VH-VL binders against q9vpl3. Designs and how they scored, part 9

Target 1, 224 residues: q9vpl3
Amino acid sequence: RGKINIQRPKAPHYERARVVAVTQPKYPELPKAKSCFKTRAERTQQQQENPYNEIIAREVRNWLDHSRLVAFFHLSSITADDIFRVRVQLHKQNLHLKSYGSKIIEQAVKNTRYEAIVPLFHSNHCIVFSPDPEKTAALLRIVRRVPQMVLLGGIVEETMLSRNQLVAYAQMPGLHAVQAQLVQTLSQAPGHLIQQLQAHQNSFVQVLDVHAKNQMNEETPKST

## First folded at step 1 (VH-VL)

Design i14 (framework fv_imvotamab_arm2)
Fold by ESMFold2-Fast, scan of step 1:
Structure i14 (fold): chain C 224 residues (1-224), chain A 120 residues (1-120), chain B 112 residues (1-112)
Amino acid sequence: as target 1 above (224 residues)
Amino acid sequence: EVQLVQSGAEVKKPGESLKISCKGSGYSFTSYWIGWVRQMPGKGLEWMGIIYPGDSDTRYSPSFQGQVTISADKSITTAYLQWSSLKASDTAMYYCARHPEYLWGTFDYWGQGTLVTVSS
Amino acid sequence: DIVMTQTPLSSPVTLGQPASISCRSSQSLVHSDGNTYLSWLQQRPGQPPRLLIYKISNRFSGVPDRFSGSGAGTDFTLKISRVEAEDVGVYYCMQATQFPLTFGGGTKVEIK
């Protein structure tokens, strides 16, 4: 259609550069040492560097970027053999159980859309990744038999979902359009904004509180 | 990387209309509220309103209800703040900021700001 | 509307010394769900605000541990244990317990 009369003016080059600079501020670099000799403290700091952490952080970022389903769990004490069996069952469904230190998770998600998940990892945790969001139902069926794993929430199609929202999502048929619409509906605020935020935040807090109390009083297999 | 990129500075005369924008990227645009905050020169922050792009649910501060219109276009992941008739008292820096539905009740990522100057 | 009052209006501090900012709300910020939606923002000169602390005492990602928040009900405090040059700016408290969302008047932290 000929909409020749309405022209959007081109943004000036300097304005575009300015906007980018404002959205991506660069911190001043520390001046380089004039001497090549490092103090004992500086050598100790250098020896404390762990390149392994950055390698693992890159691995975590790759998992997050290539997974359409990410589920976060609190993980209580579990034997190596038991968690291995759970990993095998999950792997058969293209679900990949990974455990990473909280510092590595923080490093991996820093300055990304996932930065908001960092508080979930201040306690014992594990993450399940999958490129297939239709496997959410299979995931929940498997972990229901693993009381040591407590679902905290997750990310489906880049949308943050609470525990209850993930459970609702798991019950939907495998048609992508229907599932995408459900994800958007579940993430929308019904009625008052404050009320919805309160309810969702309480869901995470309640799960953590229940698990913490169960951990304090726990003698395996008393949990659920 | 979550980014909110706002439109460039505007210089307007009283009585003119204006629509400024805030483009979100690096996250699911329809899953997070976007709020607008005014900062008059040398003054503090004032919340104007908030919109949920997924369903266009919009909430305004009583001080700004009827003074501005907040809207969003999901297809280009952009939120808008609009005046039908500007006043000199609208001269201010305007920020957009993302407000997640979960984990915290506050603004986590902010745009760079759009300076609006209204003078004769 | 909940009114947020910050003291002091300005806080000149010597580098390496602590700074303390108070925020008082006209009503309790405790929501019916038990959470208190009080946060602290930092605005450096010429820059947009940056989230420091949410829900009274939780540091946002990338925020140095020299920043801490405390308080309950209507009285809240932001503390900087050792002020650095990069900490110069205006600090705001805000509440999201009820609409409309409201900010404190701001506290300017500057080096004397």
Scores: ipSAE 0.000, ipTM 0.402, lowest interface PAE 18.4, mean pLDDT 75

Design i15 (framework fv_imvotamab_arm2)
Fold by ESMFold2-Fast, scan of step 1:
Structure i15 (fold): chain C 224 residues (1-224), chain A 121 residues (1-121), chain B 112 residues (1-112)
Amino acid sequence: as target 1 above (224 residues)
Amino acid sequence: EVQLVQSGAEVKKPGESLKISCKGSGYSFTSYWIGWVRQMPGKGLEWMGIIYPGDSDTRYSPSFQGQVTISADKSITTAYLQWSSLKASDTAMYYCARGDLYYSDYGMDVWGQGTLVTVSS
Amino acid sequence: DIVMTQTPLSSPVTLGQPASISCRSSQSLVHSDGNTYLSWLQQRPGQPPRLLIYKISNRFSGVPDRFSGSGAGTDFTLKISRVEAEDVGVYYCMQATQFPLTFGGGTKVEIK
């Protein structure tokens, strides 16, 4: 039978698309000169397309402005129960796990010093915010137990840190040692930091490849 | 100089309680995990568990859960390993070490000198 | 738990000759963060263990350059290029990728 599964939609078959094309009404139109001006309808459509995204982007900017600790993670598939348990553990430490679409993140950080982070969010991601930077060590303890969350880097006291720098920050005693590290980090170009953060994402892909190969090897336990 | 200094050797009878110590110096005690490792005579190393002194978060190896208690007192930069009731099978060298499974690149980088615990009738 | 298997159990070696120790894990040691938390420890007679190598191949501070680590996934090797008298002891591999932390059974390096 020709029953279509709504939960598994298929692209139209060539024969079906051909029939639709043949039966469409013809509208002969005269070519019009192109214009850089937006019509009233186009302006209205643009507003309708993005109203809620701007509201959420403002929320993200507020989190960034009022958080002294921000950590970025790649997030692979995770169950609702598992992420809930993680959120509960984080919340006890005044750590707030949030997930936003990549376009919303882009809108939130556009024209800010954090614009360079946008490429990190083209895959599945989440962000942890806290007003308390001394909670960095607690954050790293909690998330290491969650293999679905891979630390990419973060922002501490408005300073961009790579994964390794954020781990080092968690181990630092007192403000004087932290200040010395922050001076060092502040001299870095944002482009160089993004290369380091992207390298961690590439390493994660390699990790998945190794795990897949190991699983295949486990399926064939007999040696040759 | 980063150091972990452990308490002296102990000789106990089965059923007795015991608490041994590991004192850290030369680093921020509350910023690093401290783990405990058992080495039975002539045998290899067994990881027992770990504590973060900054908030007393503790994790135990499944084989040691309920067998021992790990604690820390950050005011005197000291971690502890405790038994409520010793068994002859607890006879071993016990090491404390700085490091963790959670965010350290090194695993365990600095080790105490060890505390020999002998349990015999 | 990840099982760590070391071979050989003992390695008698003449001074100045190389020594090689193998470590195999029951599953991949690659962590979701892209790192492999495989370390090598040295225990000299009557002394506590000492960190030699971390993350497969990185030499810890103060460790002589005659020690090197290599490997990937589930198969790892520690090499001593020229064994010296002070290298006598038991060597352990250790994984910190998965809870709980587990050790290899140890390899005794001794001079013949």
Scores: ipSAE 0.005, ipTM 0.455, lowest interface PAE 12.4, mean pLDDT 77

Design i16 (framework fv_imvotamab_arm2)
Fold by ESMFold2-Fast, scan of step 1:
Structure i16 (fold): chain C 224 residues (1-224), chain A 119 residues (1-119), chain B 112 residues (1-112)
Amino acid sequence: as target 1 above (224 residues)
Amino acid sequence: EVQLVQSGAEVKKPGESLKISCKGSGYSFTSYWIGWVRQMPGKGLEWMGIIYPGDSDTRYSPSFQGQVTISADKSITTAYLQWSSLKASDTAMYYCARLYSDWGEFDYWGQGTLVTVSS
Amino acid sequence: DIVMTQTPLSSPVTLGQPASISCRSSQSLVHSDGNTYLSWLQQRPGQPPRLLIYKISNRFSGVPDRFSGSGAGTDFTLKISRVEAEDVGVYYCMQATQFPLTFGGGTKVEIK
């Protein structure tokens, strides 16, 4: 499943495997007794909880806790082949596309600072996780080619960002420390930050588009 | 031969509008950024902003955002720097320069346009 | 903004002698791509700036080999090995690693 925390290689799949192992009761053969017709399933219904939802909600919490970049998308109808192609492209950039039911997401984020995201998941949706916030630009570049995925917003370095704020953040490649500083500025003064991000964006574009912007140039840099 | 030719010197009064030009020749105008640099009398160089004529992508220095407008007309290979209302503090030499993105530097410069704003 | 500080403000030099100009940045100029976008410009009296050196040490077309650039991180130097009369002017360092693009305050090279 891979790792989503670059500081520690604690992955959600290990937590899931551990939880599954613990919650798989072994049923020894019991001596015959007078029947009790209330089963584990009936008791679970009485508690109004689905144990599988709690296991998956724990997976979602682990993804949220161990990802420095989380992006939320509305997902229009898409074929299995197309979503597989997108997932492969994203995975090459250490971006992990996941889909969870609305009830599971609600259970995962209840009583947390991220509870405000619940309304985003009332329709068909998906989430992209990454341990690397510098991949935000790569993420938005890839999804621009997928009209079925519409960006709703995200979380960067535990800070909730609107669609426009996340797009602004994506304009800057840069040192992780500088981008973390900019996330704080986005929360405090979004208008001013746009100018700062445009400045860093031009430096990024200067490097990425060197051949496209200067391919007709007759002069080459002279070596010593 | 790559050349950037700027419009002639201007003498204006405070509050007047002004638009100066920079005409590129000898290269693919739509394939290079054009930047504007201000030099106040006896002072150093200040970057104002830059435009990519191919798609009109324009970026400004924070200190010049809202103070000037940069534009380009690719049909006549000309970039422009414009003020809606001049101030005495706008008195300066204004240079346009072509940016070669591979080097992160302005490789060719216009001759400059002297703008004098006085009462 | 990255602040670029040049020393000295003025460098009177005897013809044929070397001149050295220093430039320091308030932050590292190493870009995320590994390149350092530091350049040097020459401005002769009454003329527009002219590119001399780009990416620390690379000479632009037509620039004499008596001009050389060196440095790393935050400290950079432009050297003229043998100053000629035509070298009179103001020299500026410039960074393009981070926007806004910023220039040093300039160093005036004069003949004694």
Scores: ipSAE 0.000, ipTM 0.377, lowest interface PAE 25.5, mean pLDDT 75

Design i17 (framework fv_imvotamab_arm2)
Fold by ESMFold2-Fast, scan of step 1:
Structure i17 (fold): chain C 224 residues (1-224), chain A 121 residues (1-121), chain B 112 residues (1-112)
Amino acid sequence: as target 1 above (224 residues)
Amino acid sequence: EVQLVQSGAEVKKPGESLKISCKGSGYSFTSYWIGWVRQMPGKGLEWMGIIYPGDSDTRYSPSFQGQVTISADKSITTAYLQWSSLKASDTAMYYCATLDYFGSGSHFDYWGQGTLVTVSS
Amino acid sequence: DIVMTQTPLSSPVTLGQPASISCRSSQSLVHSDGNTYLSWLQQRPGQPPRLLIYKISNRFSGVPDRFSGSGAGTDFTLKISRVEAEDVGVYYCMQATQFPLTFGGGTKVEIK
């Protein structure tokens, strides 16, 4: 408010301001102590009391708790129509494709055994849930025709599995007992699995970035 | 010297009204938030709500909203906690406390001695 | 509401020995202003609560050096380096980062 515009006429501008200032009532300002505390309390209350985020996070936890098959995918650019068609095909096999923001996933898995998976979802992602782990073969068959979806890993019968372990699981006989036993045999420590999933995702992203940069450089017109 | 002095112990029957007090001295009464805390016999501490006496801005913890009324009188530097109809479950020790002077809301510096409220037939 | 969980529920301690109390919050207590509004209170039998520590590690006026606080984010600790007879009581952690203000369930420090 200290900026002065030389083009404005001085006399009417400053004379009017002076008269207005003299006649303005003086109201007490809120004490700094109260103003700061109210601002904090109000910001905190609004953040804490966002029921929509809590409802969605609870939905994610319910899907995790009631699904015997959970598969994680990196999702490349795909049209709404194409993803809808994939969702319909998956639904016919009792496979439910869901997409949630990274912050919602972080909120949902905080203080749960699944918290360690959060770093895997730093890029565009989606998750497929099913109460039936025998549908893993059907899931992989459908996804093979969708190059935009890249399998990163998953959870079968509450056990974390890498991409290769999920492929192996899908190729086993359709008996729950046999498949559950295989899951236990193939399982990796969560830390090791996370490193594998993150490395796989990072390598894929790096390959895409290099390819995109090479294509952009070739397509960019030379202005000179 | 900052001091909060609370009113004396009360013995009431269910359905009766009650108003207890917390008188502040040794500080700027209108510049601090005052909070009310309940402690049921043998139990831990629970925040009930807070009031800024300078303008009577009052905020209640969700479990106490509608159950009690918090108010303050600047002229006698006194805050109040009031029930329109007491229940046996209101039997507890009630404390008042002040937030820090510079209004960060970070902690309650000074506490009253407590008012024991007993509600029984 | 932010849930504050204290462990242990009770801590029997021999006089002159150290005591340690843990407090965990369901959410980070870091405020947007960069401060963490975690406090520790002491309640001796038959007395009102007394502020010991504010903003994680700052001792309130008149609080002996044997009391210290530490921690960050969601995990906090109160330590008493050498427990004295007058330290018997219930200790509470409290957060003021988010409204409503919430207390931990309390830890009873007793002499063996």
Scores: ipSAE 0.005, ipTM 0.372, lowest interface PAE 10.9, mean pLDDT 74

Design i5 (framework fv_imvotamab_arm2)
Fold by ESMFold2-Fast, scan of step 1:
Structure i5 (fold): chain C 224 residues (1-224), chain A 119 residues (1-119), chain B 112 residues (1-112)
Amino acid sequence: as target 1 above (224 residues)
Amino acid sequence: EVQLVQSGAEVKKPGESLKISCKGSGYSFTSYWIGWVRQMPGKGLEWMGIIYPGDSDTRYSPSFQGQVTISADKSITTAYLQWSSLKASDTAMYYCARLEWFGDAFDIWGQGTLVTVSS
Amino acid sequence: DIVMTQTPLSSPVTLGQPASISCRSSQSLVHSDGNTYLSWLQQRPGQPPRLLIYKISNRFSGVPDRFSGSGAGTDFTLKISRVEAEDVGVYYCMQATQFPLTFGGGTKVEIK
């Protein structure tokens, strides 16, 4: 006989279970694939339209992570034979032309420093990747003869550059050793409004801030 | 058609190693978690662990951690459950099941692999 | 770990009559995203489990409308409005709100 218990609103084992849940190592409560989706409707649409989007998005992120040069292009109507010839010429220079759907690119760059590029891909597009940033000049020479490919901008050494900045970079190969300062100097390049930034509202403030900072560093007398 | 097809029944002796398989077809194998569930004769379902084949992220139930190894080979769309040394208490039906995206529920199940460990 | 408890039916079910299966969790199953990841599975004799209901009350594709789920927090019910002969089997609740995933002990449905 002997039944001595302190009555509680909830059983001790319930409190124990709660404590264990709080103190457990951080485990995902949702499937990894599910945690990447914003809504159930978006999951349904993705599943029906393209069940392989996440697989290809990982490939895109891998290209971005291992490329020191990434160039973005608008692609006008071009024949399969012509684009194949361009791809072959680029490949000889270790430049890799890739085409991905806009939704795949959005998934790849979401929650990364490159999220600002998404608006560029609302129309027909392609991307060129390379581990070698010194190939920028070769890239521009090749695409100059392909009017269907219009340069929008790019990323060099993890820094986003406008079309004009990327063109200026290509013309100064001897300064690659001073990367950070070179990028800042190129931010002062004269020209009309930066083409890519008119399509990139998310990155506009960042570019304006960089330009404002660099205006104080670049004071060279103009000779007319 | 979405299917999970498991390997055939196994009869083993205590101390032997065993690796059973679960082959997925009709869906993006690397986009869904695959779970393993044990059912001892006449008893209920016990969750053993789960793997995301896309990056081999694996989570085990505390009761099965260290007792089994879960793995996957995405090139042949197959998940595996492995024992280094079987015990008589491992005698059970083993199911693999796909965890679906809408409610984190197991929507597609394999037919089961009966493992009998006799002394 | 969250413990899922199912109570046995008081008696076998008469064909065409309703049946209700109860499931209780040791902790709230409401996830931080506002959803409750509670599902119901049916296992017919000699067959693998089959998903019936997910997120408390949503019927899975191909599941007859005689099956319905309800509940909130820690108390959940699966109801069969008109039991058919093919409904004989064991029914399990499962939670996926918190790791590790846990199942109820099962509730057997038999016909008189």
Scores: ipSAE 0.000, ipTM 0.400, lowest interface PAE 17.7, mean pLDDT 76

Design i6 (framework fv_imvotamab_arm2)
Fold by ESMFold2-Fast, scan of step 1:
Structure i6 (fold): chain C 224 residues (1-224), chain A 122 residues (1-122), chain B 112 residues (1-112)
Amino acid sequence: as target 1 above (224 residues)
Amino acid sequence: EVQLVQSGAEVKKPGESLKISCKGSGYSFTSYWIGWVRQMPGKGLEWMGIIYPGDSDTRYSPSFQGQVTISADKSITTAYLQWSSLKASDTAMYYCARQGLYDSSGYPFDYWGQGTLVTVSS
Amino acid sequence: DIVMTQTPLSSPVTLGQPASISCRSSQSLVHSDGNTYLSWLQQRPGQPPRLLIYKISNRFSGVPDRFSGSGAGTDFTLKISRVEAEDVGVYYCMQATQFPLTFGGGTKVEIK
């Protein structure tokens, strides 16, 4: 897609494959009643062998590879108009809101250090990408006004962070903050990180309310 | 290229345990079922069971349910067939084969291992 | 379980002559999706089985054109139009329409 930066060494091949896939004839699907015996293996093979799904998965891998900030959100019911307004606000800060199916996310992160995030995408979700990790504070400021989006966690400088770590990162300045988070994260087992990401799903409203209150107090100085 | 490489021949006594292996390469190991087929000396082929390595879902032939255990380790792309207590009647050649069972192409056994000969005698 | 029955050849096959191998199933192999999951495997002496034909009549990649499959329902045939020396071996039919997967007893092809 237009906003996705394809790595230059492989860009010509990717664009060519994408054009071929888009121009492929579309055939009507057979009624499910005529093909009700498909095994899990067959369904998985069809997903992986589908050129369209592989192209989208490659797009996701490209976003992950070129983004120094990736944030994961649970997404509750939201109108097209509301999500469009959020997308516009994020875009002004070089933050790119994307939504992908769980199978495509699974294909994209398979055999990578990020495979552990797959369980986060078994419900409605969206992802925000940015090449600039300093935009984490701007991201959280925008999202605090969108109760339908609940922060689950993220990746900063290729390091997985829990929700609390990402919130803490947003409050810290520059390179020293990144180094501190890396030291802390490297000391933890992957299982502990996943438990943290899942355990905090439903407690985030209060955390966000506290941060929103603190930010409002800082943004609204006393006037005479 | 797709390859299935099996462990070497085994000579065992009745009552002993045994675990043989089948290592897959050249394809996405977790995307295909691995089946096990027995061939007794001078006899035909018997389907024993299959495993989906991605989640270790196993399905056994009724004749082999409870007689053998099929397992897989996706980190080393290897499937296993195991006996807790061997019998003389387990003497056979054992093959592993990749299955795209019920896939759109209909290839139930497209690639086969070279076989593992198991001899059980007192 | 579906039982697959293969008939033995009456005599060794002469090089260059046709050979026909019969397979019969105890139940129809037509799946609810309309496909028939009947396959043929070749096993040469000392080698593992090799897929020849799937879904009655489709040749697997690398299989010579002299091999062809036909049949419907419960009766199936594998034909070799001109038997070559390398065709010596045992041929098995198998079904994947119903679990458990089952094989025929095998038909041995020997050359004079």
Scores: ipSAE 0.000, ipTM 0.383, lowest interface PAE 17.5, mean pLDDT 74

Design i7 (framework fv_imvotamab_arm2)
Fold by ESMFold2-Fast, scan of step 1:
Structure i7 (fold): chain C 224 residues (1-224), chain A 121 residues (1-121), chain B 112 residues (1-112)
Amino acid sequence: as target 1 above (224 residues)
Amino acid sequence: EVQLVQSGAEVKKPGESLKISCKGSGYSFTSYWIGWVRQMPGKGLEWMGIIYPGDSDTRYSPSFQGQVTISADKSITTAYLQWSSLKASDTAMYYCARHFYDILTGPLDYWGQGTLVTVSS
Amino acid sequence: DIVMTQTPLSSPVTLGQPASISCRSSQSLVHSDGNTYLSWLQQRPGQPPRLLIYKISNRFSGVPDRFSGSGAGTDFTLKISRVEAEDVGVYYCMQATQFPLTFGGGTKVEIK
């Protein structure tokens, strides 16, 4: 598909130069010019003053506002060729695979109803956006064949859904009224979703840890 | 070793049809978009369009939509650029190039040697 | 379409001296994924273009470290720290952030 005209905000050179300027340290025993290390306060201030992150965060908010389907994935190590192939398949279904840094996601969803998704982005991740929630089934069909992408949850019609809830939604597409009722039914427990999303993430990390340990044992050379 | 090898130079008259080729090797041909770029004599580069050989999905620059057809044959790892009726203004060097990363945002990382097309009466 | 403007049109430079090429886009090249898909291509006389730098500052495989890219948003620079005879050619900036892909007008680097 030949659509690459997603709106992009201007990134003024002046703002970038300003962000680089940090508060001069007053303690003479740690000269700034000789230190490649930044204190937590200097890092926090520099991040807070970074207009680039805020501009991109605004872009993420625009994607969230204009997408009726948003799906969150953990992304384990994957080759550029493999992820490119997945992007092509997704784009044919009007599904847009994007990756943003965790700080940008945090800034984008801060003070919104979606702030609970931030913990999902502490490791390698990617997000799929679409204006068409009917494409949820197509999305799951495509990613089912990509073991490096693990579904964590999503947002459908502005409602946060866990992995299992999103899978259930995908199994009953077709009728607007039926889909709306399903979304309402799946999302009816107010405090349950955050625990489900975090539990799925923790379970996945534990599975990866076991897999990594087993792989390490298998890679030990056999000598005869 | 990634290589894109293009067909030889062509000399045509206005109104004639033409089909030039770009053969890929040393990579998964069906996993990468192939783009076509025009360079008119003494001028800069113009992006014409792209094709994904895995399913023949094509996208054209608005300036070239309807003027050319891009196609591919994955069984012989070859992409094509064709004109139904050439114009003198089509005289240019035509390059094929591989589009890396994702469909939309990757650079043109490997280029063919170019095919010179001359259209004159 | 995003318009890419390069300056200068030509840059005669003495062998071993630095060269600098500027590229300005009509719109921000920051993609929604946070990346800036600004690349630099080198075309030596009679040869096809070759990728030199991608995503502003990343050197492609085999590209000498005397080439460096910098910039943000709409203003970008390609620098050659010490121009060598083999660096003669036309340099193009390219954006892949917005469809269609567009190129700068080119800057000819010559040895004087």
Scores: ipSAE 0.000, ipTM 0.420, lowest interface PAE 13.8, mean pLDDT 75

